Miniprotein binders against q9bqp7. Designs and how they scored, part 34

Target 1, 240 residues: q9bqp7
Amino acid sequence: VPQNWFPIFNPERSDKPNASDPSVPLKIPLQRNVIPSVTRVLQQTMTKQQVFLLERWKQRMILELGEDGFKEYTSNVFLQGKRFHEALESILSPQETLKERDENLLKSGYIESVQHILKDVSGVRALESAVQHETLNYIGLLDCVAEYQGKLCVIDWKTSEKPKPFIQSTFDNPLQVVAYMGAMNHDTNYSFQVQCGLIVVAYKDGSPAHPHFMDAELCSQYWTKWLLRLEEYTEKKKNQ

## First folded at step 22 (miniprotein)

Design me13
Fold by ESMFold2, fold request of step 25:
Structure me13 (fold): chain B 240 residues (1-240), chain A 89 residues (1-89)
Amino acid sequence: as target 1 above (240 residues)
Amino acid sequence: SREELLERIKELIKKGDKLLALYLLFDYILKYPDNPEVLIEVAELLLELGRPEYARLVLEWAKELAKKTGDPELIEKVERLEREIEERS
């Protein structure tokens, strides 16, 4: 139970789109502050067991691939994830002019993997947009806010290669989504709020992506867990 | 068994197979995560491997577990090893 509970939803905000809202998705610039990011909070509040699970995995990969091979593998995974997010931003943007490099990105297996999900996505309100929770003092960069099957969601896109995803990143994905949601719902740059979440896991081979829908009740449950992680982070900073 | 795995790790350290030894040390503590004696043994072996950064992390974990036991000998051993690492750094 958090000692300093704060609500994830803002009762003074509507979750309904305004009919006069512009069709261009919001893209609030990320302002680097001294306050921590969502991902930094989560990384610095892993249990020791989780830390050593990750370190064991890293050492196994180094044994298999060598140190240089592991660095190359890691760089390629990061690049593929970056290109996937860039492609999705382009696809979901209302821009009329298509860049030629976007067509090459659109040929990836990850983009094929999400096609059935994209058919159910509409009403894009934000893309690659910064959020800040001024009261709880954290920031983030959310991937997308859009309707999925009629529900306005914070949507988080994840890439997965079939053999082995990062366990910690998939373990904390719901916390990341609700942290972004809570920040956006209390961020003065946004005039609306979101009560649902969606995590989409895309596959390199083009296999159908797995959606993980989070309704408002589930988001509230994970919000409590996020608040505990944020409290733990704050306590660690006091003791540094 | 635990004893067989520990023996294998010690042999690899003596042979200088540092990468495999490091992997097996992490595997060893993950198999016995609630045992502060295991964590202390691993911290000592990590120092022998020249990895004090990992030894410090393992000792932090061992100290948390030792406090739950209330065993003063165990707490003192962890704290002694922590001071030894800081003095040699």
Scores: ipSAE 0.644, ipTM 0.896, lowest interface PAE 0.8, mean pLDDT 84
Fold by ESMFold2, last read:
Structure me13 (fold): chain B 240 residues (1-240), chain A 89 residues (1-89)
Amino acid sequence: as target 1 above (240 residues)
Amino acid sequence: SREELLERIKELIKKGDKLLALYLLFDYILKYPDNPEVLIEVAELLLELGRPEYARLVLEWAKELAKKTGDPELIEKVERLEREIEERS
């Protein structure tokens, strides 16, 4: 149980934007800050088993590809992920930005993979937008806030070369989603809140993406785990 | 078997085949993740391989497991190896 529990939801906010809200999705810029990011907190608090699973995989890849081959492979994977996120931001943006899209960004197995998900996405409220939790002192950059099948969600897009049919296969992604949600719900740059999450795992070969929907109860369960990870991170840093 | 894998790792370390030895050491601890004695043994081999940064992580893991079992002899062995790493580095 966290020592300094804080609610994920803000009772002073509605989960429904009013009609006077701007139609252009929010994109709050990420500011240089001393406080840690969500992804840094999660990376610095990985279990030892997770750390060595990744290190074993890295060493096997180096054995197969050589040091330079592995560096090229990881650079290409990173670039593909970046291109995927750029393409999704372009697809979900207002029409005037769509006319200026790079056609090569749209030609991806990952984009094909998510087409059936995008049909169910509407009401985009935020894209690639910074969130800050001033009380808990962390920041993040969320991918998307939009309605999925009528539910307003924090949506996180993930690329994978391996199938991830179960939410447990997404490791820390649920914690990332709820950390963004909690920050957004208590960030003065946002006038509304979100109670649901969605993790979408897209595949390079174009196979249908796996959506992992998180209702409010599941988000609350993962929020408790996020708070513990944040406490663990804070304890490590004050001992340095 | 576990003994065959361990002997292979020791031979690779002696021959200086550091990359394959490192891979097999990580594979070894992941096959026995709940065994602090295995973790301590791997930490010692990582030191012989010249990788004290990984040895520290493995010892931290071993200490977590030893605290759960309440085995003070294992905790002291881990802490002794941690001090040894700090002194030699």
Scores: ipSAE 0.697, ipTM 0.917, lowest interface PAE 0.7, mean pLDDT 85
Fold by OpenDDE base, last read:
Structure me13 (fold): chain B 240 residues (1-240), chain A 89 residues (1-89)
Amino acid sequence: as target 1 above (240 residues)
Amino acid sequence: SREELLERIKELIKKGDKLLALYLLFDYILKYPDNPEVLIEVAELLLELGRPEYARLVLEWAKELAKKTGDPELIEKVERLEREIEERS
C-alpha cells in the first residue's frame, strides 16, 4: 500500500466539459525544472529483471547490426516515433491551425495502422500538453486527451514493430497513462477530469493498431502501482 | 546445463568475444533470476569483461534477493564484491 496515497480522480472536478472549454485543444508547454517526469520515474524504478531484459535485447541487436548499425536503428526508431506523433498532432489539430500538412508525414504505415482508431476519436481537448501534479511532485507530457467511442480518455500513442495484443505487453505504458490522468485531474491548468485511458499501439507495416482501453477501475488499479513507483523513486533520491 | 553455459561464457571471454559473452551473461541471469549465486557469478564475469557498471547492477539485484531470503552470507558476499568494484574504479 502506498504510504502517500493520493486519489487519481478529483472529486471537485466534473467530467462534464464546461461550456467555456475552448474549441482549441490545450497545448501547455513542458517546463524544464527539477521535478521528475513520469518517464524518468518509470525508468529509474524499473526492476532489475526489466533492465536486463532490455539490455539483453540491446546486446542481441548489437550482435546482429553492429554497434553503429544499432545506433542507426535506434535513431531511426526515434525519428519514426517523432514523425508519427507529429503526424497525429497534425491530424487531430483543428483544421484552421493546420499549417501546411506535410503530406509526407501522413504517408506512414503507423498512420495507416491507426486509421480505424482515429474514426472513433473525437472531442480533442489536449494535444502534446504538459501536466503537473503539484502535490505528488511529478510532471509529464501527454499525447492526447480526447473522446474514444464517446468516453473521454488520456490517449497514449505508441509505435511498435512487434504485435502487442495485450495491455500487459505494453510494459509501463499503463502506468504512464494513469500518471498523466492523475496529474491532469489535479493540474489547475485543466478544468476537467479524465476517468479512462487508452493505449494505442501502431504498427510500422500498417496492420491494424491495437487499442488498449482502460476503464476507471483498471486506471485505479494501475494508479496504485504508479504511486508505489513514485514512492520508490523518491526513496532512491533521498538515499543518493 | 547451467554449468555448460557458464563454461561456454568463460571460453568466449578468454577468446575475446566480449559482445557474445555479454549477451550470454544477460541471458544467463534472466534464465535464473531468483538465484543469487548465479547473479554473483555473473557479476564476477562482468568485472572480468571490464563492465563494472553492469556488475554493480547485478550485485544490487543479488543484494535485493539476499535481503528477501534473509541469507546473511550472501549479503556479505555481495557487499564484499561491491567494495572490490569501488576499489578498482
Scores: ipSAE 0.728, ipTM 0.918, lowest interface PAE 0.5, mean pLDDT 91
Fold by ESMFold2, look of step 24:
Structure me13 (fold): chain B 240 residues (1-240), chain A 89 residues (1-89)
Amino acid sequence: as target 1 above (240 residues)
Amino acid sequence: SREELLERIKELIKKGDKLLALYLLFDYILKYPDNPEVLIEVAELLLELGRPEYARLVLEWAKELAKKTGDPELIEKVERLEREIEERS
């Protein structure tokens, strides 16, 4: 149990949007400053076992592909993920389509993979939007806030190849979601709150994506783990 | 099996097959993640490979485990190797 516990939900805030909420999804710009991001906190608090699982995997890839081949592989994985997020923002945005770039972005296995999930998504409230926890002082950039099967969620989109090469990344996905949720619920730029999360894992070959729904109870359990990681990060920074 | 793996790693280091040796060293510590003696042995071999950055991480892990068991000889050995790494940089 963290020594400086703080609730994930804000009792002063409604979970129901009202008539004064914007009709266009929020896109709060991310400001670069000294307070830590969610992803930095998680990266800096990996266990030694997680670190060496990743390093062993890297060395195996280098043995198979060579150093230059591995460098190109990782660059391609990063690019595919970036293009996937760009495509989803375009699909979920109410503004006019960008014809040439949208066509290229929409023609991928990852987009095919999520089609059945997108049919259950509505009421988009935020896309690629910054969040800041006013009290705990951390910042993030969430992918999407929308209703999934009638429940307002922070939604995180993930790409995966087969086999899945980044075991460590899937380990922290729920922590990332709840950290964004807690930040949004205590950020003055948002007038509502979210009690649920969704992680969507999309596949390059177009196989149906896996949704991982997180109800309020599950989110609270992962929130406790997030607070421990934030506490660990703060302690390490103090001794640096 | 454990001794067979160690002897293979030592032979690869001697033959100059550094990439395969490095992979096998990481595989070795992941098979015995709760054994600080194994971690210390791997840290020494990482220094022979010229990889002090990895040796430092493995020693930090070994020290965490040694503190939980309260073994002062292991803690002193880790601290000696940490000083050796600083001298080589």
Scores: ipSAE 0.689, ipTM 0.915, lowest interface PAE 0.7, mean pLDDT 85

Design wk14
Fold by OpenDDE base, fold request of step 25:
Structure wk14 (fold): chain B 240 residues (1-240), chain A 103 residues (1-103)
Amino acid sequence: as target 1 above (240 residues)
Amino acid sequence: SERIKRLEELAKEILRLVEELRKITDDPYVLKLLDMAELLAEFALDAAKRGDLEEAEQMLKWAIEYLEWAVEEVKKLGVSPEEIERLIRKLEEAIRELEELLK
C-alpha cells in the first residue's frame, strides 16, 4: 500500500464536459523544471531484472547489427516514434491550426495502422499537453485527451515492430497513462476530469493497431502501482 | 576495501556527469540515455556498498557506455561545445579509472 495515498480522480471536478469547452485542444508547453517527469520516474525505478533483460537484448542486437548499427537502429526507432506523434497531432488538430500537413509524415505504416482507431476518436480536448501533479510532485506530457467510442480518455500512442495484443505486453505504459490522468485530474490548467485510458499500439507494417482500453477500475489498479513507483523514486532521491 | 571505495567514487562521478549533462540539454532522447546511465550508476554504487564487486563493475561499464552515447548525441545537437569538451575529458578519466579497476 502506498504510504502517500492520493486519489486518481478529483471529486471536485465534473465528468461532464462544460458546454463551453473551447473548440481548440489544449496545448500546455512542458516547462523545464526540477520536478521529475513520469518517464523519468518509471525509468529510474526499473528493477535490476528489467535492466539485465534490456542489456542482454542490447548485446544480442549489437552482435547482429554492430555497435554503430545498434545506435542507428535505436535512433531510428526513437525518430519514427516522434514523427508518428507529430503526424497524429497534425491529424487530430483543428484544420485552422494545420500548418502545411507534411504529406510525408502521413505516409507511414504507423498512420495506416491507426486509421481504424482514429475513426472512433472525437472531441479532442488536449494534444501534446503538459500536466503537473502539484501534491505528488511530478510532471508529464500527455499525447492526447479525446473521446474514444464516446468515452473521454487519456490516449497514449505507441509504436511497435512486434504485435502487442495484450495490455500486459505494453510494460509500464499503463502506469504512464494513469500518471497522466491523475496529474491532469488535479492540474488547475484543466477544468475537466478523465476516468478512462487508452493505449494504442501502432505497427510499422500498417497492420491494424491494437487498442487497449482502460476503464476506471483498471485505471485505479494501475494508479496504486504508479504511486508505489513514485514513492520508490522519491525515496531513492532522498538518500542521494 | 580500497577497491570498493574506488568503485563507489567512480559511481558517484558518473552520477555527477549525468547531472551536468542534464543541465545542458533537454533533448528527450539524450535524457533517456542519461536516465539509464544514472540508474546503472546507482545500481553500481549499491552493489559496491554490498561488496558485490562483479555486479558493481558490470553496472559501471554499462553506465559509462550510456554516458558516452549521451555525450555523442549531445555533441550532434551542437549544444555548448566547450562544456561538452570538458565533460568528455571527465568521462575519459572515468573510463581510465574503470579500466584500472578491471585490471
Scores: ipSAE 0.756, ipTM 0.896, lowest interface PAE 0.6, mean pLDDT 91
Fold by OpenDDE base, fold request of step 25:
Parts: C-alpha cells; sequence; structure tokens
Structure wk14 (fold): chain B 240 residues (1-240), chain A 103 residues (1-103)
C-alpha cells in the first residue's frame, strides 16, 4: 500500500460535465518547473531488469542496422509519433482553429488506423493540455480528453509497428493515463472530472487501431501502482 | 578501493553533465535520452557502492553512450554551440577515464 495515499477521483467534483464547459478544448501550456513529469517519473523508476532488456534489444538493433542506422531509426520513430499527435490535434480541434491542415500530416497509415476510433470520439474537452497535481507534486501533458462511446476519457494515442491487442502489452501506458487522470481531477484549471481512460494503439500499415478502454475500477487499480512508482521516485531523489 | 572511488566519481560526473545538458535544451527526444543516461549513471553509482564493479562499469558504458547520443542531437538542434563544445570536452574526459578503468 502506498504510504502517501491520495484518491484518483475528486469527491468535490461532480461526474456530470457541467453543460457550461466551453465549446473550445482546453490547451494549458506546460510550465517548466522543478516538478517531475509523469514520463520522467516512469522512466526514472524503471527496474534494472527492464533496463537490461532494453539495452539487449538496442544492441541487437545496432547489430542489424549499425549504430548510425539505429539512431536514425529511433529518431524516425519519434518523429512519426510527433507527427501523428500533431495530426490528431488538428483533426480534433474546432474548425475555426484549423489553420491550413497540412494535408501531408493526414496522409499517414497511423491516421488511417485510428479512423474507426475517431468515429466514436466526441465532446473534446482538452487537447495537448498540461495537468498538475499540486499535492502529489507531479505534472504532465495529456493528449486528449473526450467522450469515447459516450464516456468521458483521458485518451492517450500511441504508435506501434507491432500489434498490441492486450493492455498488458502497453507497458507503463496505463500508469501514464491514470497519472494524467488523477492530476486533472485535482487540477484547479479543470472544472470537470474523468473516471475512464483509453489507450489507442495506432499502426503504421493502416490496420485498425486497438482501443484499450479502462473503466473506473481498472483505473483505480493502476492508480495504486502509479502512487508506488511516484513514491519510489520521490525517495530516490531525496537520497541524492 | 581506489577503483570503486573512481567509478563513483565518474558516475557523479555523468550526472553533472546530464544536469548541464538539461539546462540548455527542452527537446523531448533529448530529454528522454538524458533520462536514460541519468538512470544508468545512478545504477552505476549504486553498483559501485555495493562493490559490484562489473555492473558499475557496464552501466557507465551505457550511460555514456546515451549522453553522447544526447549531445549529438543537441548539436543538430543548433543550441548553444559554445556550451556544447565545453560539454563535449568534459564527456571526452569521462570516456578516457572509463577506458582507463576498463583496462
Amino acid sequence: as target 1 above (240 residues)
Amino acid sequence: SERIKRLEELAKEILRLVEELRKITDDPYVLKLLDMAELLAEFALDAAKRGDLEEAEQMLKWAIEYLEWAVEEVKKLGVSPEEIERLIRKLEEAIRELEELLK
């Protein structure tokens, strides 16, 4: 059990989105502070075993591609992910904010992959918006808050070259989603609460994306795991 | 042992270099590389304190590789050429120290 227990859900916030929520998605800029990001916490609390597995994978890839080839591959993977998020932000943004859609951003296998998911996405409340948990002292940048099949979710978009049909194959992504949920639910910049998460794994070849829906119960289970990772990080940094 | 102390000091130097690079860039890709370098250097420091020299050396090697990669990416971004050159010199010194420790 975490020593510093904090609830994922805010009892002071109603589950009903206030009908008065602005029609325009929130986009709060991420402030650079001494406060750790969700991604930093998760990365800095990787186990030694996870690191060894990653380095072994890296070494195999370097043997196949060469050192420069591996660096290029990794850079391209990162760039493709960035472009995918930019394209999704453009698609999900209100029409009035649609600067000239770079049509080139929309012509990707990843965008094709998520089309069937986008049909079930509505009521966008936030896009690329910063969240802060003041009490637990962490920050993050969430991809999207929207309704998926009529349920308000924190949505996290991921790219993959390999099928990930199971949520367990998404590694720490469920922890990232619930970390954003917990922060948002206690961030004063947000008037509403989220009880569900959604991880969408998009594929480069345009094959149908896999949605991994997280109900309130599953979110609560992952929240406990997130709190343990955050405590580990905090203890690690106090001893430095 | 003298070797343990040198490994600990090298790990601390890598951590300092990571902190210096974090001050000159906010690029998410570079920050990811720096996080790996930091994590590996911390593991190296812990291994050295435990007297596991083999693990410490391996972790330092990997940490330096990520740090070199981060520096290369920062160069491509055109950020603070003079400061990067200073950091490269320090990194080269750290690499030489590791090479001496691995003999």
Scores: ipSAE 0.760, ipTM 0.897, lowest interface PAE 0.6, mean pLDDT 91
Fold by ESMFold2, look of step 22:
Structure wk14 (fold): chain B 240 residues (1-240), chain A 103 residues (1-103)
Amino acid sequence: as target 1 above (240 residues)
Amino acid sequence: SERIKRLEELAKEILRLVEELRKITDDPYVLKLLDMAELLAEFALDAAKRGDLEEAEQMLKWAIEYLEWAVEEVKKLGVSPEEIERLIRKLEEAIRELEELLK
């Protein structure tokens, strides 16, 4: 139960883009800031139990791969995620050409995995774009705002090689989406709002990605949980 | 006790090192490692204030491991080599202090 509840939606904004809106997706640059990011808030409010389980998993991986092998594995996973997001931004950009595509960027199982999802995505409004909640004072970098099966969504792309306990929480993924949504809906750089979310989990082997759609009611439920995490973060940092 | 005070001071030194490394780079991978070191050092401070020496020591060990990892990654980036060497010396001092506390 957050002490300072704030609505996720902005009643002064339309969820329907104006017909005269620009055709180029928004890409608001992320600026160095003293206010916390969504991912920092979520990471800094991990429980001790989550940390213990993560460290236990880490030690098992180190036993299997060696310390250097584990660090290399982790670095490669991070790089693959970065390249996946770069590829999706390129694919979804309206100025795409064969000359502007990096062939290696597009050759991955993750890109194969999401192809069937991309067929249902249209009307791209923002790509890799900064959002700021000016009242609650947090910032983020959302992956994509587009229509999925006719509904305007904040879309978050996730990579998964195989289930990894405690590296990526299923609970935290929806919180990340709604935090971006709430920030965008109250950010003066955006003239419209979004009421739905989509999480797309892509697989390295090219298996069909799993979409997880979040309607406005579900987003509101997760928004309450996000506000609790933000409140926890704020209180923790006031005592330092 | 004196051991609790030393654990608290070590946790605070780790937090200072995290902030100094953040001034050197904004590389997202390094920042993820530093965020973990920060969280663990804060858990260690809390444990030390509660008198839980075993938990504080474990959290500090993990925090230092993430700091060492972050320093290794910053060295690969090739940024600010003189400042990195200064921070490595400070990190080595922190490691020696933890080794003394574990005896």
Scores: ipSAE 0.789, ipTM 0.909, lowest interface PAE 0.7, mean pLDDT 86
Fold by ESMFold2, look of step 23:
Structure wk14 (fold): chain B 240 residues (1-240), chain A 103 residues (1-103)
Amino acid sequence: as target 1 above (240 residues)
Amino acid sequence: SERIKRLEELAKEILRLVEELRKITDDPYVLKLLDMAELLAEFALDAAKRGDLEEAEQMLKWAIEYLEWAVEEVKKLGVSPEEIERLIRKLEEAIRELEELLK
């Protein structure tokens, strides 16, 4: 149970778009400051057991690939995720440029994997946009805010080499989504709020991506867990 | 108790090196590696404070591995080569200290 509870939703805001909303998706620049990011909070609050499991997995991979092979594999996975997010931003932007470079960015198994999800995405309100929770003092860079099957969502795109058919298999991803949601809902750069989340897990071979929808109640449940992680981070850093 | 103190000081030196590398680059891949080195060094400090020498030594070994990896990645970026060489020498000193502690 968090000691310093704060609501995820803002009663002063509507989740309904109005005619004065901008037609171009928001892209708030990320500021460099001392305020921790969502991903840093989650990484810095890993348990010792999670670290032991990660290191055991690493050792097995190093035995298979060699140390240099493992580092190359890890670097390639990181690059693939980066390219995937860049491609999705390009696809979802209303000001797409049809250049050869943009077309080559769009070619991947991961993009094929999400095509059936993209059919249900509309009304894009934000892409690769910074959020800040002014009261709780954390920042993030959300991937997308758009309607999914008629519901306005914070959408988080993930690449995976293993199937993730259940939301429980996505580990901290639901915490990441609700942390972005809570920050956006209380960020003065945004005039609206979002009450639902979506995690989309895409696969390298083009297999259909798994969507994990989070309604407002589920988001509220994960919000409590996020607040606990943020509290753990804050306490840990007092001693540093 | 003297060995515990040396492990604590080594963990603190690792944390200082992490912060110095953060001043050199904002590359997100490097920062990810540095975040792991930081977490492991903090676990080592906690273990040393509890008197768990085996855990502290293991956590420091892993922290140094991530720090070495981060240095390799920063070298690929070509940023501040003189600062990188200075940090490499400090990292080599930290490795020698850990080797002495493992004896």
Scores: ipSAE 0.792, ipTM 0.909, lowest interface PAE 0.7, mean pLDDT 87
Fold by ESMFold2, fold request of step 25:
Structure wk14 (fold): chain B 240 residues (1-240), chain A 103 residues (1-103)
Amino acid sequence: as target 1 above (240 residues)
Amino acid sequence: SERIKRLEELAKEILRLVEELRKITDDPYVLKLLDMAELLAEFALDAAKRGDLEEAEQMLKWAIEYLEWAVEEVKKLGVSPEEIERLIRKLEEAIRELEELLK
């Protein structure tokens, strides 16, 4: 149980989507600062066992691909994920009058994979936007806030290949979503809040993406686990 | 022992190198590699303080591998070439120290 529990929701804010005319989605810039990011907290609280498993997997991949081949593979996977997020930001941006999209970004199996999900996405409120939890002192960069099938969600886009190079991120994705949600709900840059999450796993071959919806109850369960990880991080850094 | 103190100092040097590289770039891929080097160097420092030489040496080997990887990636970015050259020399010194400790 966390010793410094804090609620994920803010009662001062609306919990319903705004039906008024949509404006340009929020894009709060990420500022360099001293407080830790969500992804840094999660990475820095990896266990020794997780590190040993990761290193074992890495050595097997090096045996198969060679050291340089493994580094190139890993770099390409990271680049593909970056390109996927750039393409989704472009697709979801209101650019109807002026097209500044790179058509090469729109040609990928990952984009094909998410098409059936995108038809259910509307009311985009934020894209690639910074969030800060002003009380718990952590920061993040969320992918998207939009309605999915009528429910306002923090949406996280994920690419998947076999085998996956970073297993730990898969286990921590729900923690990442709820950490962004809690931060957004207590960030003065936002006038609204969200109670649901969505993790969308897209596939390189264009196979239909898998949506993983998180209702308020499931978000609350993961929020408790996030608070524990944040406490572990804080305790670790006190002694350094 | 003397080996424990040398392992502690090597872990601290690796942590200094990580921080210096963070000043050179904010590239997300490089930062991800540096975060791993940091975690491993911290595990090594903890192991050295507990007198676990085998664990400390293993964690230092892995930390240095991530630092080397990060340096390779920073060179591809083409930023701050004089500073990266200085850090490469420091990293080579750290590698030599680890090799001496493993004898």
Scores: ipSAE 0.781, ipTM 0.909, lowest interface PAE 0.7, mean pLDDT 86

